# VH-VL binders against Polycystin-1-like protein 3 (PKD1L3): the designs that were tried, part 23

Target 1, 163 residues: Polycystin-1-like protein 3 (PKD1L3), of Homo sapiens (Human) (q7z443r523to685)
Amino acid sequence: TSLNMSTHQLTITVNVTSLEKSLIVSIDPDSPLLMTLYLGFQYQPNCTHFHLNITLPKDKVWQKDEEYTWVLNPEHLQHGIGTYYITAVLSERQEGAQQTPSLVSVITAVTQCYYWEIHNQTWSSAGCQVGPQSTILRTQCLCNHLTFFASDFFVVPRTVNVE
Short names: E, the ipSAE of ESMFold2; O, the ipSAE of OpenDDE; V2, 0.75 times the mean of E and O plus 0.25 times the DockQ between their complexes.

## First folded at step 16 (VH-VL; framework fv_levilimab)

Design q1 (from z6 with light chain Y98W; at its last look DockQ between E and O 0.73; V2 from the best seeds 0.00; counts 0 for: pae E 2.1 > 2)
Fold by OpenDDE, look of step 16:
Structure q1 (fold): chain C 163 residues (1-163), chain A 122 residues (1-122), chain B 111 residues (1-111)
Amino acid sequence: as target 1 above (163 residues)
Amino acid sequence: QVQLVQSGGGLVQPGGSLRLSCAASGFTFSRYYMDWVRQAPGKGLEWVSGIYSGGSTYYGDSVKGRFTISRDNAKNTVYLQLNSLRAEDTAMYYCARDYDYVWGSYRPFDYWGQGTLVTVSS
Amino acid sequence: DIQLTQSPSSVSVSVGERVTIDCKSSQSVLYSSKNYLNWYQQKPGQAPQLLIYKASTRESGVPDRFSGSGSGTDFTLTISSLQAEDAAVYYCQQYYSWPYTFGQGTKLEIK
């Protein structure tokens, strides 16, 4: 989904159906853009009322694909199964040479880390967590054990409102 | 107009230290990442270090543990502290404006300082 | 680290001729339809000057005869009609990942 940056705020609606999976939110502008994301559960958050927030681009990244990715682990989604709202407040446009209109691509996905449990002959997620460096292109798995790892990845339907 | 004015540098013995400065003007300094690039005599360009607005720093492998990049947004200045200098550090050092992360265009290195010569020799 | 390899390392061309310089990256520098690659021109005794950013966008003030093309791992700088003042060393540079890296440079001489 591509959004025209005619306004300085957008809202993303995501239905979370599992408390075991991590939610990956990618808000990727076609040009650098400072923004703050606010997370709310069953309400539209703002700068004064939210469960969690993050400022993008991240100030510690190794590659560009990480700059505008927010990884929400189960602990961040502990409020329950239901509708989460993410409000992105964008920096205000200033007059100048570098003020061309921007497009923003929004992608939401869920993912989980798995390993092969030899004793039970099944895939398990026990002891594994999706790392903060995960993106829509790659999943970072942080586990407290060493085994054969895999991950799933699903795009989550969303609604985006531009305000 | 955008300007980057460098100072510091000079001749130093191996193991010595220098501090380079790059004073910026003509733009909102705090909105930009800043970098240092060096060029040994008769050689190509080598990225040395970069600094994010939030203070995160990155270094080339050849200078890790010896060089330190920093910035003072109040003074519109980026610095490069050169410690434990080696002969191979001899180069023209340039500061460069990276791109605007607040409302930019992924247009890095559009302005460069005039360069500062660092010579490491016994 | 992403390595950039330019070709040729040096070239001598007559005024009015077409010149192409290639830059190959060891890893893709493409993300979300953006190529994080720049081209620079450096003349003797001067700092480098930005020519092209995002692989194909010409910097303001750069003559139309300069153009950038390519995507992913293969990029090309083209001078459609070489002028005498174009004698310089040209560098490609990626800013997709830290550390930033430059190509080894291409020295362009005028015959």
Scores: ipSAE 0.833, ipTM 0.921, lowest interface PAE 0.6, mean pLDDT 92
Fold by ESMFold2, look of step 16:
Order: structure tokens, then C-alpha cells, then sequence
Structure q1 (fold): chain C 163 residues (1-163), chain A 122 residues (1-122), chain B 111 residues (1-111)
């Protein structure tokens, strides 16, 4: 899972098989790095052609496990089932000969929030969504009701290329 | 040589205001998060506030809503505005260098300012 | 908020002795193989100085007699052969979650 990120970018490839689950992408560097991630469906995105982007580390977080985590909900993934590409681009070039590589840990997972619907006696995801504070360690469930709820979590295969 | 030079402390009445300044030199200020830590006389250390390079701010529960941290990257200076001061805010206030968030290490508070005394007394 | 509890609160020891200071965290400060915990030394009348970061990594210029150990919730600072200049107050500090918090301090005195 750890990669030597000595270049200016890397590309993560992940296959999304459900439009109902949220995708959790963790790109946690061993040393602090400033980067921008670009999302593409069935193409490699760049800074001028992408569906969605984010700058990491996130601001307005509460814990360090949130800083390098991108939560992609079903509305972010409605382009289809299939291969999504994520290009991570470092924001500042080192000007000196003292450039050192940084190890980057890449984990991708899917998760979904459920609650027990007492009237129908079934598990449902209606009125619940995966929140932005979700990480590989925990799933934040945001529901419009107060009832018993749970979540699933599955690490999924991905391919990472350094450029 | 890394330096953090503080100013702006003093004596103030309860309910009053004060602004602390911390001028940085010897490093690329805009790449670093900056924090304030205080120490009441004879007491331990308490984290007060922090500011990201991009301007996001964080506050300890005891000062939230009363204190405001800010930074001016052009002047290499971080500020702490102390409003609605109380007697329990009496302390030595330190600024400290946090991460270099671009190409740094997870090594906060490797350098501290000299401290600025704030006394809240009628 | 993550609470850090240091033990002992104070210790008086002779030069050449071994000193151990514990720090217990109310929550794990471990993420991605990194422990977000530091140790600081504060001598009388001075600002704190960084000794150990990431639980076990010695800051540059810190003597080899200082070492840090532990992971997750339990951490230890060890001074293997005390010298007179080590008289100070020692603090652990977590930087895993906001607000950042410090232990209450351990005062080390020379007998």
C-alpha cells in the first residue's frame, strides 16, 4: 500500500461496482504533502479535464485521519459503474537538490450506512448517507432519523501508477 | 536561524482586549501551520489556537468565541486577538511553529517564541 | 478531547540514575503507522523545547540518554543516566486531534 512519491503526480485506478455505496480514498503521506486530486470516469483526469477535485490536506477537520481522506458519495459517482481514475498532483515543486521522496499509503474502500426499519422489518439506507468525516478507520453515518443503524466497509482493489 | 519574536502583551482589565503578535524569520513562514500555547503562572501548558497555511483556524474550548487567530504571510507574522478577557486568561503566551505542510515532517512545536505575559487584573 | 495523564507528577532523583515518565492517552494517537505524540522539556524561566516526536524519534541535538517508547495509548520517556542539567518539567503532547492537548507535566528535581 505504501508508494514512493518522488514525482509530481500519481494515478489511482479503482473499479466501482455499485452506485449505492460511497468510495473512501485515503492517500496518506509519511511526511506532510500538499496535493490536488482529480476524479475521472473511464479516462485519466488532469487539472483541465475532470469530474471533481479536492485539495489535500483538507481544512476544517477534527482529526488527522480525516486530512488525506476523500469521501465520494453516490451522487459524486453517478457517471456509471466502471473504472474511475484519480490523479493526485503535488502542489509545490522542490527547487533544490534536497528533494526527498515521500512514502504514500493508498487505500480505497467502499461503505454504506444502513438502519433497521421497524415497520417493514428490513435494513434500509433511506434517509442515511456517509458523512464527510468518514475515514478508513470509521464510517460517519448522517441520518434524518434517530434509530438503530450500522454500516459496512470493504477494502477494494486498485492500481497505482507513478508518473 | 529560526526565530519567533513575540510582542503585544501586558496588563488589561477583565472584559478588555489585547492583540499578540509573533514575527517569524529564518524559514519559509507561508509553508508552516502556526499555533499559540499558554501557561498560567505555576501551571502546565495549554494549547490555545492554531492556524493552517490556508487560513483555517482551530481553538481550544476555553477560548472559542473570544479569541481569534490570524496570519499575514506577507509580513511573516501570526496574531492572536484576545477579546472578553477573564482573570483565568492570565498566562505566558507562546507562539510555536507547527508543521511545514508541503514538504515537512510530523514534528510540531520544534521552535517556540520567547513568551509574552498577559495579566488580566482589575 | 484527548486527555493525557502523566505519571509521576514529580520525582526527585540523583545524578546518574535512570528516570522513567509515563504518559497515558484517553484515545489512541496512532494512525498510518505514526504515533502523534511528542515530549517537551521546560527548564525554569524558559520556553518548552522539543525532545521527542512521533513517540520515539529524538530531535536533533537531544542527547542519546533521552529515549521515547510506546504506541497507541501508552507512552514512556526515559532518561538513562540523569545529568544535573536535566532538572526540568517534562510534558507529553498529542497532535492527533483538535484540540491539541498536553499532559499535566512531570517535575524532575535533583536530590
Amino acid sequence: as target 1 above (163 residues)
Amino acid sequence: QVQLVQSGGGLVQPGGSLRLSCAASGFTFSRYYMDWVRQAPGKGLEWVSGIYSGGSTYYGDSVKGRFTISRDNAKNTVYLQLNSLRAEDTAMYYCARDYDYVWGSYRPFDYWGQGTLVTVSS
Amino acid sequence: DIQLTQSPSSVSVSVGERVTIDCKSSQSVLYSSKNYLNWYQQKPGQAPQLLIYKASTRESGVPDRFSGSGSGTDFTLTISSLQAEDAAVYYCQQYYSWPYTFGQGTKLEIK
Scores: ipSAE 0.479, ipTM 0.797, lowest interface PAE 2.1, mean pLDDT 85
ESMFold2 (binder alone), look of step 16: mean pLDDT 92; pTM 0.940

Design q2 (from z6 with heavy chain S30K; at its last look DockQ between E and O 0.59; V2 from the best seeds 0.69)
Fold by OpenDDE, look of step 16:
Structure q2 (fold): chain C 163 residues (1-163), chain A 122 residues (1-122), chain B 111 residues (1-111)
Amino acid sequence: as target 1 above (163 residues)
Amino acid sequence: QVQLVQSGGGLVQPGGSLRLSCAASGFTFKRYYMDWVRQAPGKGLEWVSGIYSGGSTYYGDSVKGRFTISRDNAKNTVYLQLNSLRAEDTAMYYCARDYDYVWGSYRPFDYWGQGTLVTVSS
Amino acid sequence: DIQLTQSPSSVSVSVGERVTIDCKSSQSVLYSSKNYLNWYQQKPGQAPQLLIYKASTRESGVPDRFSGSGSGTDFTLTISSLQAEDAAVYYCQQYYSYPYTFGQGTKLEIK
């Protein structure tokens, strides 16, 4: 999804079908933009009514691909299976800052961290969580054991960072 | 017009400290990331530190734990506290405006201060 | 850390000639079709000046003879017709990841 920055607000609709997976939300602007994202479950959130919010670009990042990525873990999606709404409120345009309208691309992805459980001969996510530095390009997996192997390779991203 | 005016350099002995200042004008200071870059005599450019949205700070490995970047948005000033100075810290230090993160362009370092010379010598 | 290597380290060229300076990064500085790579010019006794940002966008006030090209890990600064005032040291710089890093510089002299 690509939006012209003629508006100061956009809404993202996501159907969550699993409470075990993490939701990656990437809002990629052509140029730097300050924005606040609000999460709502089965309603369209706003600045006064929301379950969770985040301001982008992120305060602490190490690479540019992290700046406008919101990682929503299962605990953030504890409200249940169904439709989540994300309202992004953009900063107002300032004269002299950006002359040409900016475009914003929105990408959502679902991911999880897995390891091969040798005893049960199956893939498991037990003890593993998708980290906050995950992006649509790479998954950060935080595990409390050393048996981690891969992430959900059927869905973006394919690259896995293990910590 | 955009201006960055630096001060605070000088001669100091090894182990000493200095505080550099960079006063900004001509733009909305709080919207911009700010950085310090240094250049040893006759050498290339080295990124030293940056301060970004929410006050997050970043440092080059060579100065981590010794230098501290800060900013006062009310004074439109960015600072670099230099502690535990070493001979290899001798350099011209430049402050530079990074990009506007509120509604800007990915166009960092479009304006530089005039430079402040820091000399560390016994 | 991302390392940037420029080539050549120094070059002497006559006025009117074409000059190319290369910058190679140890890893890609490309994301979402944006190359986070700048070029700077520094003359003796002066602070660096931005020439090119996002690999190929010319900074305001920079002469048309300066151009940037490349993507990912390989970048080039080109001066189509060298002028006497172009004698300087040129640096590439990445701002894709922290710490930000510069190339070692290319000294351009006029014959």
Scores: ipSAE 0.840, ipTM 0.925, lowest interface PAE 0.6, mean pLDDT 92
Fold by ESMFold2, look of step 16:
Structure q2 (fold): chain C 163 residues (1-163), chain A 122 residues (1-122), chain B 111 residues (1-111)
Amino acid sequence: as target 1 above (163 residues)
Amino acid sequence: QVQLVQSGGGLVQPGGSLRLSCAASGFTFKRYYMDWVRQAPGKGLEWVSGIYSGGSTYYGDSVKGRFTISRDNAKNTVYLQLNSLRAEDTAMYYCARDYDYVWGSYRPFDYWGQGTLVTVSS
Amino acid sequence: DIQLTQSPSSVSVSVGERVTIDCKSSQSVLYSSKNYLNWYQQKPGQAPQLLIYKASTRESGVPDRFSGSGSGTDFTLTISSLQAEDAAVYYCQQYYSYPYTFGQGTKLEIK
C-alpha cells in the first residue's frame, strides 16, 4: 500500500469477533511518517468523530517494532463485536521537502495472554492482560501472578482503502 | 550546511559535573532525534543517550541515573548533563543527528559533531 | 541489550584486494523488511562517517566499492578493490532496540 505525503489517508476495516482478545494494528511505513489514527465502531472515523485516537510514531519505545503499533485491549473495544474502522491520516503541519510516496505495511492481529491454572488443569486469562509494548512480533503479558504463561496470536482479515 | 558544533568539555575531578552542548544548524532540528556517542581513548564507540523530538529520553546502562539528555528546539541545541563523573567516563563525546521522524529515511548518525573531550582525573 | 560482534578485529590487506568484515548480532535487527543496522568508517582523529544504512543501502557519496549485505543477525561489509584511503576502523551499529549498540570495531590497515 502506497501513501503520498499529505494527500492520502488509509482506512482499515477489521471485523472483531471476540471481546476477550486484544487487537494489534501495525501500520509500519518504509520511511518515517507522522500520522494520527482514529478508531470508529461501525462508522468511518475522522478527526472530529472517533472513539479513540493515537499519534504515531509513539514517543516512548524500546524497540522499533513498537513505533507504529496500536494495541487495542478489550476495554478499548467495549463498543461491541462487529466492524471497526481505523482511519490513518498524515500530519499536514509537518510536511517534508520530498514528495516521494511512502509504502506502508498494514497487519492486524488478535492476541490474548493465558496462564496454566494448576488446580483446574486449564488455561485461564484471569489476572493477565496484553500490555502496551505488544507488537506483531511479540505479545507482552502483564499478569498479577507468576506461573507458566502463553499467548495466542492470530492474523485477522482486514481491508485497506487509500483515499 | 548541516553543522553540529559542540562545546562544554574539559578536565574535571571524579564525582564532578559537566554540561555538554551541541548547537545545530542547516536543517530542521525539531524533526530529528538526537544522540550522544562517546569513545574512550584507544577504544571503540559507545552509544550514550538519545532524545526523541517529543522529549522522551534513552540512556545506555553505564550512564543511566548519572547523565541527563535534553533539548531546546527553539535554540536548535541538544545538551548532555554529566553528573557523578568517574574515571571511566573519560572519552571524546560526539553529538550525532539521528533520523527525521517525519519525512526522513531510517538513516541515523549521518552527521556528527566535531567531538568534545571530557577528562576525569584527580 | 543487543550485542554486535565484529570479525576480524584487524586485517592487513594490499591495495586492490577484497576485504570482508562480518558483524553478528545477538538478536535479529530485522523488522518489516528493514534491517536496522549501519556501518561507519572512522579515520584517525576524525568523527565516524556513515557508509551503509539499513544493512545494504550506501550513503550518498560513498564509493561503489563499499557494499553491505546480510539480514537478521548476520551482516557483512565488503570493500572491493581496496584503496589506500580506506585504511580506517569500521564499526557496525544496530538501531533496532535501545540501548543502541556498536560492534567493537575492525581495524583495516594497508600492508
Scores: ipSAE 0.605, ipTM 0.844, lowest interface PAE 1.4, mean pLDDT 87
ESMFold2 (binder alone), look of step 16: mean pLDDT 92; pTM 0.941

Design q3 (from z6 with heavy chain D100N; at its last look DockQ between E and O 0.72; V2 from the best seeds 0.54)
Fold by OpenDDE, look of step 16:
Structure q3 (fold): chain C 163 residues (1-163), chain A 122 residues (1-122), chain B 111 residues (1-111)
Amino acid sequence: as target 1 above (163 residues)
Amino acid sequence: QVQLVQSGGGLVQPGGSLRLSCAASGFTFSRYYMDWVRQAPGKGLEWVSGIYSGGSTYYGDSVKGRFTISRDNAKNTVYLQLNSLRAEDTAMYYCARDYNYVWGSYRPFDYWGQGTLVTVSS
Amino acid sequence: DIQLTQSPSSVSVSVGERVTIDCKSSQSVLYSSKNYLNWYQQKPGQAPQLLIYKASTRESGVPDRFSGSGSGTDFTLTISSLQAEDAAVYYCQQYYSYPYTFGQGTKLEIK
C-alpha cells in the first residue's frame, strides 16, 4: 500500500489474532523521514498515550531495509488479541528540497520462528523468538538452542488512515 | 556552502598513533552521518568507518579494534583516532558527508574533505 | 560483505566516443525499488566526486553525458560522448549494508 503523506500523521490498524507471533511493520518512504511510531491496543495512540514507541529510522542498522522496520514481539503485544493501532508522527521540520507530501508504503506482516523437534517429530517455536533485525524480506531467528530452523510469514490485512 | 576541512595525519612509526579531524561547515552537521574513506598510494578506495547522527559507529574489518570514529556536534567535527598503526594503513584519508535521515537526503558521500596523508614507516 | 567488481579495469578511448563501465555486486543492493549504489569520479591529486547516486540519479552539476543504469547486481556508468576532462578513475560503491564497499576502480584514459 502506497500512501500520500499529506499530513504529519498516519494511523495503521492491525488485527492481531495470535499472541505467539511477532508483528513486523515496515514503512518505506520515498525519502528519508524522521518519525515516531506509537503502539496502542484498542485505542488510537498519540505522543502522550501509548504502550510502546519507536523512532525511525533506527539508530543502528546493518542493512538499509532495517531502517524503517519495527519488530513487535509477543511481549510487546501482551495486551491481548484484538485491534492494535500504530500512529506514526512525522517530524515537523523539513530540510532541503524534499517536498511534502511524501509517498509512504506500509507493509505489515506476522512471522514466527520454528525448529524441528526431533523427539516429537514436529515443528516447535519453543526457545525461539523473532529478532529485531527481521524485515519484510528476512526473518532473524534467535534461539537458545541449535537446530534446523524455519519461519512462516504472512502479510496481515490492515487499514491505514491518513490524518 | 558545504565544506569539509581535514587536519592531522603525518609520518608515524609502526605501532604509533594519530588523530585525524574533519571540520564541517555550511550544513546542519548533527543531522548527517559521517564517514572516513582511505586510499593507499596508487590503490583504490576503501571504506574505513562511519558514524551515525545518533552516534552509532561502524568499522571496516581491517581497522576494527584499532581505529575509533567519534564526533563532536558542538564543534561540527568528526574524528578518527588511529591506534596501533601498521604499514598497510599508509593512505590518504578522506572524510565524507553521508546520509541525512532527518528529512530527505539519499545523497550519501556528496561532499568530501581534501584528504590527509598518513604514512606509517619505520 | 558485498563485493563490487568493475570492468574493465582500464580503458583508453578517443574524444567523442561512447564509454561504458560495468559494476557487478556479489549480492543485490536493491531494496523497495531503490538501488543503493553510487558512482564516483576521481582525478589525480583530488578527492573523489559523486557522479551518480541511487544507481541512476545524476548529482547536481554533473554533465548530461554521464548516466547510470542497472538494478540489483548489475550496474553501468555511461559517458555518451567522452571529453578530454573525463580522464579519471571511476569507482562504484554500495551503501546498502555495512561495511560499505567500493569497486576496484576503472582507469579511463584519453587517446
Scores: ipSAE 0.349, ipTM 0.782, lowest interface PAE 1.3, mean pLDDT 89
Fold by ESMFold2, look of step 16:
Structure q3 (fold): chain C 163 residues (1-163), chain A 122 residues (1-122), chain B 111 residues (1-111)
Amino acid sequence: as target 1 above (163 residues)
Amino acid sequence: QVQLVQSGGGLVQPGGSLRLSCAASGFTFSRYYMDWVRQAPGKGLEWVSGIYSGGSTYYGDSVKGRFTISRDNAKNTVYLQLNSLRAEDTAMYYCARDYNYVWGSYRPFDYWGQGTLVTVSS
Amino acid sequence: DIQLTQSPSSVSVSVGERVTIDCKSSQSVLYSSKNYLNWYQQKPGQAPQLLIYKASTRESGVPDRFSGSGSGTDFTLTISSLQAEDAAVYYCQQYYSYPYTFGQGTKLEIK
């Protein structure tokens, strides 16, 4: 939902309960903001101590729902099941003291791509990955084959702390 | 005061090239995305190309592969290189200020240059 | 590509009257409670000028008689009390997805 980002920084906590699903993090501001996100497993990351980072808005997008979306695949979440922390830091402060704090909307979700395996008559994830153009509105599935495919999508609980 | 001053237009033969320039003043140019929009005589507006402050570039389908947008933040200038020009590229070309990515607003094209005419004919 | 269709294509109206211009998008331009849709005014021989951004927010210096409304795919520009200087071509424009696109324009003339 929407939050008031009145400082340089906020921290998102998310419990990851599956090692097979991708995590979608959307942090959409009311005004265009340049920010860096830092990922930590079971600790609060910062600019000098983190597992992975990204700068938002992304360099290349085709739709506005992609600009402030971070896609974290199972390879990025290899540290295990448990609590992940995401610290969002504004990259540049302008106009000194802000009179109108920035409002951001934070949504976290998990998703996974599947295809129908005709021979076994089952859904499988083999050869399919969640792509970098995925957002809370749609899942991009990148498969090494041309088959009928589907995806699931679940909004997950998170906590946001402003610092 | 925000100003976008354009130059570089003119008459050119089909297959020729031109470089359009748009010099910016009155704002922090490096924080803004910039775009080009054109208008053929008596016609509506067509988005041509855009460039992010970080350098990522975007093109309309009709100009992809022929036009190149670039910027020089030290000179506060955005450029559009027009190559392999065709008669249908004849238009008034406008540069426009897009997003401020640092505490800006979601409002592209709040300021426009004066326009420069490109005419492609023999 | 997102197509924008404006209606009417042209209109002739007397000073002081209300004018409504519609813009229909081929797909939604709404994300996170923001409509990525602008309105521009272009007077003869001039560059376009921004009137309304995010569908309903007036740009600084734009008179109160101009207002924007709508969401998703259907948008409207309203001029509540037309002035002679409002004669122009009006364009809607989406910036939700690349390529950015404009409506075909609505020519507003004063009777």
Scores: ipSAE 0.602, ipTM 0.842, lowest interface PAE 1.5, mean pLDDT 87
ESMFold2 (binder alone), look of step 16: mean pLDDT 92; pTM 0.940

Design q4 (from z6 with heavy chain S53R; at its last look DockQ between E and O 0.67; V2 from the best seeds 0.71)
Fold by OpenDDE, look of step 16:
Structure q4 (fold): chain C 163 residues (1-163), chain A 122 residues (1-122), chain B 111 residues (1-111)
Amino acid sequence: as target 1 above (163 residues)
Amino acid sequence: QVQLVQSGGGLVQPGGSLRLSCAASGFTFSRYYMDWVRQAPGKGLEWVSGIYRGGSTYYGDSVKGRFTISRDNAKNTVYLQLNSLRAEDTAMYYCARDYDYVWGSYRPFDYWGQGTLVTVSS
Amino acid sequence: DIQLTQSPSSVSVSVGERVTIDCKSSQSVLYSSKNYLNWYQQKPGQAPQLLIYKASTRESGVPDRFSGSGSGTDFTLTISSLQAEDAAVYYCQQYYSYPYTFGQGTKLEIK
């Protein structure tokens, strides 16, 4: 979904149904934008009331697909199963060169890292966590053991309100 | 108008150090990533270093651990500290404006400094 | 690191002729419909000048005879009708992944 950013704020609504999976939020602008994301549980967050925040593009990235991706691990979603709200506040527009309206694509997905547990002959997520460099394109798995790894990936339905 | 004016450089012996400066004007300096690119005599272009949001820095493998990029937004200046210089570091060094990360376009390297010659020789 | 290979390394062409320079990347530089690939022109004794950004967008002030095309790993710079002042070295560059990298350059001479 692509949105034309005509205002300085957008809200993303995500229904979280599992506390074991990580939420990947990708807010991909057509052109570079400085923005701050605020996370709220069962309320719409703002700059003064939020559970967690992040500024995008990220401070340190190695590829462009990482710049506008927010990885929310289970510990970040510890508030419970239910509706999470993400408010993205954009920097104010300044008069000058290269400030044209920008389209923004928003994608939300859930993912988890798995390994094959030989003894139980099943896939397990024990000791594994989705890393902060994960994106919509790739999952970084950080585990405290060495085994054969895999991941699942599901797009989560969302509602986006532009204010 | 956008301008990048470079200073520093010169002749130095192997193992020596130099500090390059690039003074910017004509735009909001703090909104832009800045980079250094070098070109050995008669050779191609090589990306050297970049400084980005939050002060994150990146380096080419050939200069990692020896060169340091920094910026002073109050002075609208980006610097490149060259330490432990080698003969192969001999090159024309250019500063370049990268893209505007606040509200810009993916349009990096649209303006370049005039270049500063660094010669490393015994 | 992403490697960029240009072809040809050098070419001599007459005024008025069409010129194409290719740039191949070892990895895709495409993300979200944006190709993070630039083209530069460098004349002797001068700093490089941006010609094309995002693979196909012409920089302001660049003549219409210059155009960029391609996506993913294969890119092309085209000069539709070569002019005498176009004699220069041309470089492609990717800014998708750090470290940024340049092609080895293509020297364009006028016959």
Scores: ipSAE 0.839, ipTM 0.925, lowest interface PAE 0.6, mean pLDDT 92
Fold by ESMFold2, look of step 16:
Structure q4 (fold): chain C 163 residues (1-163), chain A 122 residues (1-122), chain B 111 residues (1-111)
Amino acid sequence: as target 1 above (163 residues)
Amino acid sequence: QVQLVQSGGGLVQPGGSLRLSCAASGFTFSRYYMDWVRQAPGKGLEWVSGIYRGGSTYYGDSVKGRFTISRDNAKNTVYLQLNSLRAEDTAMYYCARDYDYVWGSYRPFDYWGQGTLVTVSS
Amino acid sequence: DIQLTQSPSSVSVSVGERVTIDCKSSQSVLYSSKNYLNWYQQKPGQAPQLLIYKASTRESGVPDRFSGSGSGTDFTLTISSLQAEDAAVYYCQQYYSYPYTFGQGTKLEIK
């Protein structure tokens, strides 16, 4: 489940089967690394061709499980059901001439927030969103009402290719 | 050779202000988080504030709204502006080096300044 | 906030003896196989110095007699053959979540 990184790039592939759930991507290195992630739908993205990007670690975090976590909500995944590619590009030659290997743990999961709809007596996701502080350990639910809340969480298959 | 050299302490009245400085050398300052930690006389250590390499700031609950951390990467210096000082703010204030998130390790506070005493008394 | 509680608060022991200091966290500081917990030594009149990071990794230049162990919520600093120069206050510190917090300290004295 963990990979040795001896290159400046890795690619994660994940199959998205629902457009209502959020995708949680965790890329947790043994040592702090600066990375830019690029998202592509049914193609491998790069720094000049991508749908969306993020720089990790995030700077507005309160816990370590948030630092290397990318939350992709349904609006980010509107390209369709199918295979998404995430290319992670690591910094090169920041301190010296050679890159030392680093171990990286990659986990992908899907999650969705629900609340108890009192009028219909059922669980609904309407008015609830998975928040940006969500991680593989916890789901932040941002809802526009005061009632019982819950979330689901499922680890999903992915493949990782290291260049 | 990593060095953190502090200045700016002293005696102030309650409600007064001070600015603490911490000048860094021997490392790539702009890549590191920097933090302030304080120690009241005869007491333990308390984390006070931190600043991300890009300028985002964090504060302990006891100082939020009264203290401001800042940095000047051109001068390799981190500052702590202490406003609305109270008697309980009396402490030795240390600056400390936090993470390098590019090529570092998960090892905050590997180097500390020498400490700057702040005394708040009428 | 994560509270760290050290035990004992103070210990007095002879040179050459073994000392253990415990640190208990109110919440787990383990994430992705890493424990975000450090140990520091503060000698009288000096700034703290890092001894152990990530619960068990010795900082460069720290003698072999210092070791850290534990995971999740329960951590131990061990000094296996105490030297006179080890008289100090020892602190654990978590950096899993903001605000970062320290244990209350353990004062180690030489008989």
Scores: ipSAE 0.609, ipTM 0.840, lowest interface PAE 1.3, mean pLDDT 86
ESMFold2 (binder alone), look of step 16: mean pLDDT 92; pTM 0.942

